# VHH binders against Putative methyltransferase YMR310C: the designs that were tried, part 1

All scores and structures are predictions.

Target 1, 317 residues: Putative methyltransferase YMR310C, of Saccharomyces cerevisiae (q04867)
Amino acid sequence: MSSTRKFKKVEKPLSQTRHYSLCIPTTLVSDCRNLSQITHKVYQVAKFASLFNVSEVVILEDNSQVDATKKKISTAKLILALLQYFVTPPYLRNTVFNEKFRPYLTAASKLPRLSTLPFTRYQKQDHGRYREGLTIKMQKPTLARKKIGKVFKQTKYINIGKSKALALQSQLVPINARVTIDTITRKIVSPQEAYGDFTGLDSQYGYYTRIASSFTDLFMKGPLKEGYTQSVYVPLTTRDTSIPELSSLPTAETNPHILLVFSTWDTLARAFKLDQDQFVDCQGPQEFFDAQLPCPVSNSDVADAIPMTLTTLSTVF
Unless a header shows other numbers, all headers, positions and changes below count from the first letter of the chain; antibody chains are not in Kabat numbers.
ipSAE, averaged over its two directions, is called F for ESMFold2-Fast, E for ESMFold2 and O for OpenDDE. V2 adds 0.75 times the mean of E and O to 0.25 times the DockQ between the complexes of E and O.
[cut] marks letters that were taken out.
Atom coordinates printed by the task and the answers are left out, and those that the model quotes come from them; centres of patches stay.

## First folded at step 1 (VHH)

Design a1 (framework vhh_8cml_1)
Fold by ESMFold2-Fast, scan of step 1:
Structure a1 (fold): chain B 317 residues (1-317), chain A 124 residues (1-124)
Amino acid sequence: as target 1 above (317 residues)
Amino acid sequence: EVQLVESGGGLVQPGGSLRLSCAASGRTFSSYAMGWFRQAPGQEREFVALISWSGGSTDYSDSAKGRFTISRDNAKNTVYLQMNSLKPEDTGVYFCAAKRYGLTWYSASQYDYWGQGTQVTVSS
């Protein structure tokens, strides 16, 4: 048996303390009157998620608030595209965002780049070894007589913003995923290894994004194989008195991944009720929360609540 | 609507091993994180081990780490606790517990459903 030398099992306490996912409702943009205002609110979310090294931003769809005028893109998909845009390097923007989305990204293109991102910090620096990439689809195989073609959902090719795609040394990875790549070894590396300053999930620099189309999907369908270790309700207006207030957080020893749900109780209750048939033994949405953390300022906007909550968690807990 | 039934407890000598099983009945076993807790006479329930709803994450108390292994079989609606190198201080009633989502692994008060317990006695 060969031994694997683990010289890089350097305990990095900052990389192992706590990981956060933010759940934000689509109603965060309900008071916005145009694309520019929507873009600015989502930009604030992206800025603070990046600043506090948040691992994931989940958009919870509020299907109870139907637009009178139908749009080509849903509010959830618009928020998703904007969040992804703010953590995408300029050389990948045209590949990540097809022509369909470009009209919705015009205001975003005029905003300052997030200061914590490596492609902002390392301009004119010699960092040619490490680069952000997007995994791209392999060519489909041709069918031969008495042979069945395969549908490829994995690839070894990564767009790194150069004339030719990079071929991975020995691995196949899912298509259409953001990755950090070592261009010399041709291996996917963690952002911590490449840049030394990111402590989120191991596949890309910046937060992951997804849409939860239901209350159930919020808790069960995430990018984390292990799921969330703790969920915390962050009341924007009203509080449920049955949920205990947060007094402590799990430590690095428990590999904690904490879901922070920014919402009103009424919004959560409506979402839960739509999934009631899946939860006949459940008394209400309170059963999905370990604790609640009230905002220091009452009746806060989601964009304002996020930095206040993350600051509290970083300084008190 | 989940009901939990533990089995596999018994009497063993120090250094011995036991495998506890917890059979779950109900509608959505795969939606529950599962934990094992133990209680000695006259003491509060203490955390032993945790497994996430998907089985991808596990955590252990300091006293159990390196000696106990928790696992689950979602096809059989069963969670297991393999206990090795047992010590007299491991003696107690072992409880299987289930929690939906957002689990704080160290808090017995956060678990929604409990089994009736199975006795483990370690004596020389």
Scores: ipSAE 0.014, ipTM 0.318, lowest interface PAE 7.1, mean pLDDT 76

Design a10 (framework vhh_gefurulimab)
Fold by ESMFold2-Fast, scan of step 1:
Structure a10 (fold): chain B 317 residues (1-317), chain A 122 residues (1-122)
Amino acid sequence: as target 1 above (317 residues)
Amino acid sequence: EVQLVESGGGLVKPGGSLRLSCAASGRTFSSYAAAWFRQAPGKEREFVSAITSGGSTTYADSVKGRFTISRDNAKNSLYLQMNSLRAEDTAVYYCAARYGSSWYTPSKYDYWGQGTLVTVSS
């Protein structure tokens, strides 16, 4: 048989339903002098987010410093493009990234693919059955109903890197979505259904990425309908010790989604101050955090802090 | 996705104690930050205390050291232990819940109870 899948039966472990989102500040790259250094730091974030099966990476934009020269691409957008590039299959890169981003991706193209992502893994007899795709606009005229607009932001066509787009058998889905597809049944499947071990968002390939342009947006504009179950401050300096330390993680039965915010307190305080008129009774950013992790070293680079933190959370809690 | 019902209000003398309870129904309460607010006659609703989904607590200066907020996720319940009560504590007490991070501003809480009256007088 040409398309049979080996199943592994995995017992439901109580503690393995925890989901993590990483919030990283744009100051992550403030000490970088060139695109190559920026690319390497973002690559380390992507590598460890993929290795630890992180659901989301949120970029917190530091708007406290006004750049008089409006750059063609902001630091936040550059970091976003790089994070998205590292989880994009090679056959989709030219479709996902338009010409304006290509000069910023030259160093990234030289780095190895993330080995823990499903499309870099060997799938046994299933190799080629499941593919990562990008939902694309219908290029042919769509039939409009009298009471519905002529233009639809939904599609049945998915670019899977072949000469022809794959047409879904029975469903319409939003355009510009990253999906995993069963090429035989022509049905969108979750990465967990296809590959058995991904704990990210159901229809999102790899980690989800977004920019939080304000302190408020970090907590209010996420991919989760109900938000994060816990928010945890991860101090990058030993100076910041005012929040109660994390003593335990919530149980798997609560299906927790934990936001880990990698920052200095000064950066969070500045971001909060810009939004303070929206928080009439709030005294500071501490009102938004459930706990903080201890800072084991005096100063940490964000890229180094991520694997240290995720390793601690996987082995101690 | 959560419904809240307060109980335990009543008449108490100054210096006395009272425990308020709030029963949650619907989705698992453990995923929600919860808070107590109060509204005295002729005043705006004011923050009293909050507890995050992770168990971190915050108190208004007027009640700090006298009131203790706690939760029992197994019983889907929120509590406010009020000690050393003063006449100024007389108000309708509301429990409130929101998904995600703890904010004590009334506009940030999605779910509210009906209120329970606490009267502190001789």
Scores: ipSAE 0.015, ipTM 0.298, lowest interface PAE 7.0, mean pLDDT 75

Design a11 (framework vhh_gefurulimab)
Fold by ESMFold2-Fast, scan of step 1:
Structure a11 (fold): chain B 317 residues (1-317), chain A 119 residues (1-119)
Amino acid sequence: as target 1 above (317 residues)
Amino acid sequence: EVQLVESGGGLVKPGGSLRLSCAASGFTVSSNYAAWFRQAPGKEREFVSAIYSGGSTTYADSVKGRFTISRDNAKNSLYLQMNSLRAEDTAVYYCARGKWSYRGTFDYWGQGTLVTVSS
């Protein structure tokens, strides 16, 4: 019932904490034949991102390789939807994902919930005090509305997966946001306060997800307040293990935010070239990396590379 | 949290040499994009030199062959060695830290150190 953090007092300097962001290429599913295989590969990514308390999973999309078939969702958007699905509480899935995503989530709905997520681990310990919710736009049921189509950008109502929406005691918050709520005080609390050390970002439980549609967006946009402190290239092919400008792992910093880029050098070089006009005096994509790691396994797929890399980093860096 | 403290500026005669230092705290110089800029009175701030996270360097055409940028991991410091100084090199010199190789990504700046090249 009690959070261990409630009585935690630091008498000695804390050991350094690490935030990891994983950049994965859309090509992680290029050898898949059907939705079930795609779903299983993305599930493995989600499972290990959750297990290692990864802050973010970013999907690198090469615009030059975009599927010309506009009738279907893009590969990047499919991977994004699947990653979001795996960190969404079951009671919010129908609210978070619209009907258009239903055909793409059929295999995902049959997979087990990630056991390492805070709401799965702490569900019994908090006796239902803390819940994940989705902020929903205000409705006024007291009178029939005279005017049509007015949208409020702030709300006091939160869908917590019960028959009635929870009304915040005195707060107005942005709509369409995932929040952790204290159901007794009817206040939004941090995921850290509710669940402890298995929360991702300060404002969200689990990993954050985004699409980087360009090389620039990969490095310049993200949910972390101070950005990435270090970026590390993780080659998916043995051909890429000797980039001359990249060193071994850098020295650890206090509160590092490390971006691990799982890719081939060819993919990165193409993405960089598309943005070349933005990189005054830059000699190439290597200038965006602090280090490279050995190829985790010869010609590895992303799903295998992730756990091997994160396990190695947990012991050395 | 993050600080850049510059030193080494002063008065020097044409043809002389000067070494600027920039002491960093709150981050590791060896793993970051860092640069020197300068601003002469009545002019806009201009790029002088940069060192990228991987160790590659670039220089403005006006200083190529005369200036050398370097860093010392043990001292967590950035340096600018200036040789064959000219009157046109008179400016306040700033060190800056960026996350990436983009010109617009400099999020921390030093206070500046004045370099005067005159007889």
Scores: ipSAE 0.015, ipTM 0.312, lowest interface PAE 6.6, mean pLDDT 74

Design a12 (framework vhh_gefurulimab)
Fold by ESMFold2-Fast, scan of step 1:
Structure a12 (fold): chain B 317 residues (1-317), chain A 121 residues (1-121)
Amino acid sequence: as target 1 above (317 residues)
Amino acid sequence: EVQLVESGGGLVKPGGSLRLSCAASGFTFSSYAAAWFRQAPGKEREFVSAISWGGKTTYADSVKGRFTISRDNAKNSLYLQMNSLRAEDTAVYYCAAHVRTYLGPYQYDYWGQGTLVTVSS
């Protein structure tokens, strides 16, 4: 006797109940011939990480191939710089990135801004009340006239991309930190308070970035105190025939933080073997994963696999 | 608050069997990696066996083929079936769980109080 509603209730947004970290290998750019191609692949990663409210992008460094000339930065550091560039507001880019990185960011400067980030779109209702800022060094004058004093590690001044730095009302904060600021009250606020959405960590808007220089560092040196709730292997090739059987993806946890590891099994096996002496009780990299997802497309690269995987997960949950 | 409570320890003769149990409160084992460790008098704590959330098991070489780790998700309990016990198996046995899903002797952040197993004639 009860009438059925015409429309179904929509499920909760992922940013409120689930958090994702993406692990990408440095080999994602191995087939690239120049900086422009590397930049485009990393831009696709950044674009989809932002679109799906990913909390973290971790770069798993492949140490099997090194640059012998030392004229370039490492592949991992280049990917890190590009990922950081794409979540940095345009008005802070010239001050955030030091001179040695600027030649590597030339192609990135020509790509569109990530429209899903709140500070890259027009917000009529706030008229610029909340802004992203960079904390800048504070200098005290010496006793002598027209002299500058010591540089201090804490500051009240924030570069918000205006002609004058904003002075915090009552706070002293570490220098060279990205912050969200309320320009009316002159106080640092959480991204959730400013924009209503959670993305990244509580202290910054957008995904967090880091380099894992070893298999161990991937799991042990994350930004979360309790670590990842689940770790999930996402194969980049259907030819991974040597993979031990893994369980299906779990859904039982409240507010899970899921690490999605985009790789080939051979890459993971090599990384694990380098750390084997730390894991004498483990039989292989499979012991670090709870589940495996199906390969999104045969021989997919990382940039293609990410949106396919995250779209599939959005329909399962 | 997360708690692990071990039971099933006791005195057993060489060649005998014991089944250890670990009951969890404040979390669900089906979503966590879990392990058994032991510490004999005057020795360092050593890894015995682990089970990942996905049900993959690993064993220390000294217990492989004699011990079996298992999990009952409905009862929220972890078990260690110990067969063909030896004097060298005498130790306090600890249940451990980890919010990270991987195995290993150094990665567990929740621990029980331990249960004593004595193998003697």
Scores: ipSAE 0.000, ipTM 0.244, lowest interface PAE 11.0, mean pLDDT 74

Design a13 (framework vhh_7b18_3)
Fold by ESMFold2-Fast, scan of step 1:
Structure a13 (fold): chain B 317 residues (1-317), chain A 121 residues (1-121)
Amino acid sequence: as target 1 above (317 residues)
Amino acid sequence: QVQLVETGGGLVQPGGSLRLSCAASGFTFSSYAMGWARQVPGKGLEWVSYISSGGSTEYQDSVKGRFTISRDNAKSTVYLQMNSLKPEDTAVYYCAKGRYSWGSYKPFDYWGQGTQVTVSS
């Protein structure tokens, strides 16, 4: 049962291997009392997402929850910034994260680097041919900070953590994008071409991150034009196990990109209800899911549920 | 094995009409939403219209009031009636099977080969 045709140019998978996207709720940190505890929980998510070569981490924002804490930034944006921090090379951190984010990243800066990232694990094997970069505006980084004129949305200059920006040989690309660069040919390459054993999306190694502010955004604002091949509900409570409308096993597919949604059914039902007008013929959130998995652990911590779920799926497929 | 076969494309004058048909096989047609997407030369794929298993329809803003999607479950066929065609409607049109029985702006899991529509004076 394969597709009659898939559009390779509009698909962003870097390889033919299985790809996973993880949807985590903002309630992941609801029991945390301070920034250090929040940072540690997000770090565990980042660690396991990196260990299992997860393509994407989506943060599902619960707008029904009262987030009237000491935080000046929303919970979703804090989790997003922390996830992005953990996959950002040290030499790009000051460029990627403005001074306003620095207070939120103090605990993160003290945690170990993710050992499974290509540049961390294989640093000695690559003598500088392939390097992670950030695309920057069409101006040399050595120029004094000044607002001179119109800012172009495309660039040939990449910050690779050296004294001078690298100029692409022939490509003109969007600004503020994370890329893998071949420093000899001065061309953007896929992480798969550069590192061999990495899976991911587009031109960036490590997982991509985004916030889903609605039930609809979770499924529609992903990085793939075709969306997810399968969506699988992963219960965080045993009370949700065996939703009658959902298959207990995912269907077999080639080149799957699977969205794993770590949540409670009550949270999903509330989010779905807010978008009800967009789904006139839909009977409920179950119609968005192809399968469900058993609850990995009663009242599961999301960080614990992730490795248990991904390990189980690796033995089935 | 899922198969989607598009027909009805061609050359038409601005302001003219075309009706695209898509014959589906290899799945329970009545249980799934169906849609149409198009690819303008030099641009990415864009969604055009969606019809749920129950018959609810949705359209991209640029085609609202001009295009009509419909389905015939007995014939396992989905249609796109295109009226008041404009040069910017020139594209390859693809029939697509939805992953679910409902929904607008939903991902598709299977696509046809496409049919060329050219609007030219």
Scores: ipSAE 0.005, ipTM 0.274, lowest interface PAE 10.4, mean pLDDT 75

Design a14 (framework vhh_7b18_3)
Fold by ESMFold2-Fast, scan of step 1:
Structure a14 (fold): chain B 317 residues (1-317), chain A 119 residues (1-119)
Amino acid sequence: as target 1 above (317 residues)
Amino acid sequence: QVQLVETGGGLVQPGGSLRLSCAASGFTFSKYWMGWARQVPGKGLEWVSYIYSGGRTEYQDSVKGRFTISRDNAKSTVYLQMNSLKPEDTAVYYCARSLYRGSPYFDYWGQGTQVTVSS
């Protein structure tokens, strides 16, 4: 169907030129007694990650602690699901998260939307031109998924939270994918194209999320396979004496990606030990860090340390 | 604007080889994971191969050992070398950019290039 809507592209200001990834330990929720408390802590992480235009949140598994949840999924998977929930528009939540995840998302559904996400903060300026969507099955499915990650069903239909699905003009894409749609041209566009001067990872509609169970996972299996420009230890309890204090950040002009690892040393030591055979000639976790920051607050919670650290990096460096 | 332009398709006999190329523009190519998918006549879209920004590769089992994906970041180009082609490899092959960095899901697709394997 043709529509005669007047949309103009609005120029959007840059918020930051340095890009940050946050590594957070699963122990961030170890003092929580129930799902509501876990949800509120993860919400604070999501809120500040969105506010500071963080590119990525990496969940570092610490299996030495008992899980805070009594549910069937691991603590890392619960944190991942919650982080993904908070970057999902309300109209897609029931479609993105299948029935098996709904018991874990009950407290999250009651929390305010993150107003600083790109698809939220520019919505009024764009007069609804760009919209978040989820690709949905056609009536005649062609291929069933038999191997995880190996086969896709085709579709041209996008659920954009309207009474009818949007049909793509000329693209066929995998089902169950989060996409940004230009509703005028009926094409999938990058979030950066849709939201202008958006900073962070190219194409992100919020922060990217993943789980790391080892140092190899953390440093080698990220979205930037070339690695991080600089890695910084942010101690939650005690500093390591062999890591130099952060004195400078890479120049913003070089589009750097900086990994901030919020952790106790014990958690890092355990993660390093899990795949130490991959790091022959390395003496410990300290060799993976270019610098460290002072402990933001004695015995800091991750949710409190994040905004303190990001504010310091934006105002001191 | 993002563009992906595939070349190198054509008619080839069973057991033959073809090399597909995909020229990318409008984004920082070196930072994205790239892939190839194919649409078989009368069937659906099927993932073929995936290459990470750092060069690590993944393959669908049916093409493993026969197909090789590679990239040239200086030329903003991704390649698919197809050897020992079979009639069942007949399809339109699409170059695709990951939805976000590090995702096996794709947001931009080329127009496709036809590969026909028959005598």
Scores: ipSAE 0.000, ipTM 0.227, lowest interface PAE 13.7, mean pLDDT 76

Design a15 (framework vhh_7b18_3)
Fold by ESMFold2-Fast, scan of step 1:
Structure a15 (fold): chain B 317 residues (1-317), chain A 122 residues (1-122)
Amino acid sequence: as target 1 above (317 residues)
Amino acid sequence: QVQLVETGGGLVQPGGSLRLSCAASGFTVSSNYMGWARQVPGKGLEWVSYIYSGGSTEYQDSVKGRFTISRDNAKSTVYLQMNSLKPEDTAVYYCAKTPRYYGSGWKYMDVWGQGTQVTVSS
């Protein structure tokens, strides 16, 4: 690449296969009155995350609100379970979700399946060669009265939604993990290898989900050890008069992994203050962002903001 | 059509060293997460180390400070340097492409090599 040093350097636009992570606040369901309304809001997030091939959805937990709700599960855990449900194949749903989650998934079970998911479309097209699976525990002879202590954490058996579990030829993997499997060779494969498209982090098709319990956890506990290449603030309200000056566009990079943080500045400022003892040299949350985008919609609806933002980014780079 | 081939295993005495190599083909090593796992005789599979796309590394507590993972992007090869080997390190070592984390952050691998035997005994 010595020849490029003789000419004016032009940064390449971000590739079509760039990775996006969406950070959504738990307040996205604050205006909901019941489980059905919460489920519909989360369904819209899942639908657009799937449609735009988003790699990850991060739920930023508002700890100040969680204690006030007196719910049997936190709002963050409910949103996590719903997001995970919408990218779980129907044949795995009863196995993936613990009995404790069943009451929270009743409204979700009535919603249409996400049509963009390849395990519905490509499985039929590929004559069932590739399937989504869940790793299940190995069976061992049970000794009377000591069953719990005999649970193995590794397995070669994959539940692929058929009457018999598929046994991997020579691989052992952790239990309770979602994988993409080649049913002919009986080996775990990447979703890109199986389905011909790239959906991010290569463990399963569809977005990865996690909860960030603090401002710090959002940036430091992602699935990429090195973190995000760019962090971009996406305002949910035009009334954020306290927004600091940030650049209007993220920097183009090779193999970008962009974190889009959908929030209000007040919410981010409160979250930052809770962690401020860890950032004594920082003036505010603006130091964690590379860019900001204009407010895509003025109604503070995350579901509306997601497709507007991702479409805008597709046209700019 | 990804392929991983491990080499470098063998017999070594306690306190000795071995370097394992993993030759990768069909994908770009520098753009992926790579790791080592081991199958201990009579026990389960356990992860040993990961190297992330940006070059950051992570180790299982029992090998931290003794093992070093690295890669050569030009050779499409991942290495595991093992120092101060213990009898407990006796295992078949597998190179794998590491998938993303799911649920509680469990680390596992979606593409496995054939493995290479490491025996630590006097």
Scores: ipSAE 0.000, ipTM 0.232, lowest interface PAE 13.0, mean pLDDT 72

Design a16 (framework vhh_7b18_3)
Fold by ESMFold2-Fast, scan of step 1:
Structure a16 (fold): chain B 317 residues (1-317), chain A 118 residues (1-118)
Amino acid sequence: as target 1 above (317 residues)
Amino acid sequence: QVQLVETGGGLVQPGGSLRLSCAASGFTFSSYAMGWARQVPGKGLEWVSYITSGGKTEYQDSVKGRFTISRDNAKSTVYLQMNSLKPEDTAVYYCARHYGFRSTLQYWGQGTQVTVSS
C-alpha cells in the first residue's frame, strides 16, 4: 500500500543566508584606453564581490556595441579571465591560465591580493589542513617513460601547488575543476567545512564566474536548475524616465539566491529584443525582474554601484 | 514574498486520474509563464508542462495526450490535470514560475507527492 519515499533534489546546495549574483555588462570597460585601466576596473569588481561574499559574477555580453580592438580576445573573455585570476591562489596561476591568456594578466599580477579570501590572506596557509587545488588530467604511464597522448575525462589527481599532485583516496572527479581539498583525509570538502564561510556553491570558495552571451543565457545558464529565486534590476542612470516601476524587494525565501542586474533599461530592452523568439507572449524585460532598486548615484560606474547597492541591501534586508 | 503552494497529490491506481493545483502569491501572476516539473525517486528533475501568460501550452513527450495544464488568473492558480496515470508518473510534482521561456524555472513550490501503485 505505502509507496511514499524520501526524494533527493538534483541541485547544488546554497548558503543558509541571502546570497547574491552580480550581472555586469561588458560596457563597464568601454571608457578604458588600455589593459591597465581595464584590469583596475575589473579588480574593483572582484574586490567588492569578495568583500560582500558574492556567490557569482555573470558577464553580460553587449553585442550591439563595438568591442575595443586593442585586445585579441573578446571583452567578455578578458573580463572573465581577470575575474578568475583574482580568485586564483598564486601557486595555481600557471596551471589555471595557459600561455594564451598570460599577456592579458600582466597588470593584474601587480595588484594587491584580495585580503578577504582565506587562501590569499594567510602567507603560511599552504601548510594548513585545507588547500585550494585544480583537478588535472590523468594519463597512462609507460615503462618506456613516454607520455601516452590519451586524455581522461575524470581524475584522482589534484594540483595543490606542491611538487607532487595529491591523489584522492577513493574518488574520481571531473578534470579542470577548482576544488578545496583536505590534505590529511585526501578528500574534496566544501568551502564551508574548510573556511567556516558558506559562499554560493559547494565546489569553490570565492565567486563563480560565467559569460551570458544573450538575455536568455543570463537566466537559463545559472548554477541552479530552477534559476534565481529573485531577480533585481539595478539602474546605472537616473536619466531614463520611461523605466517601468517594479514591485518592492521580496522579503522571505529559504536560502534565496538573488540576481542583481547592473545595467541601463535601454541595454536590457535591446538584449531582450534580440531574443524575442524565445519569449512568447512576454511584454518586455520587466517580466524577468521581481524588483527595481533606486539608482545608487546618477550615471554610476558599475564598480561604484556594486558596493553602494550591497551595503544598502545589507542594512535594509 | 513569492509563494507557490501545491495540492492534489496522493495515491492512485494505474489508469486513474489526479488534478494538481498550485496557488501562487507575491507576484503579478497573469504576467508570468507557469509550469510543472517532477522528481522521480533517485533521479533528477524533469520538466512536465508549461503555460504562457497568453495561455499557450507545451508538454514533455511522455505526458502528451494524458496531461493538461491550465491557469485561472483571477484565482492566481495553475492546474495540472493528469489522466491515464502510469507507475512511471510516480514522483514529487513541483509548481514553478518561469522567466517566460520553456525550460527555465525561477521559483519552486514545496512539492506534492503523486504515487501510482501496482
Scores: ipSAE 0.006, ipTM 0.303, lowest interface PAE 9.9, mean pLDDT 73

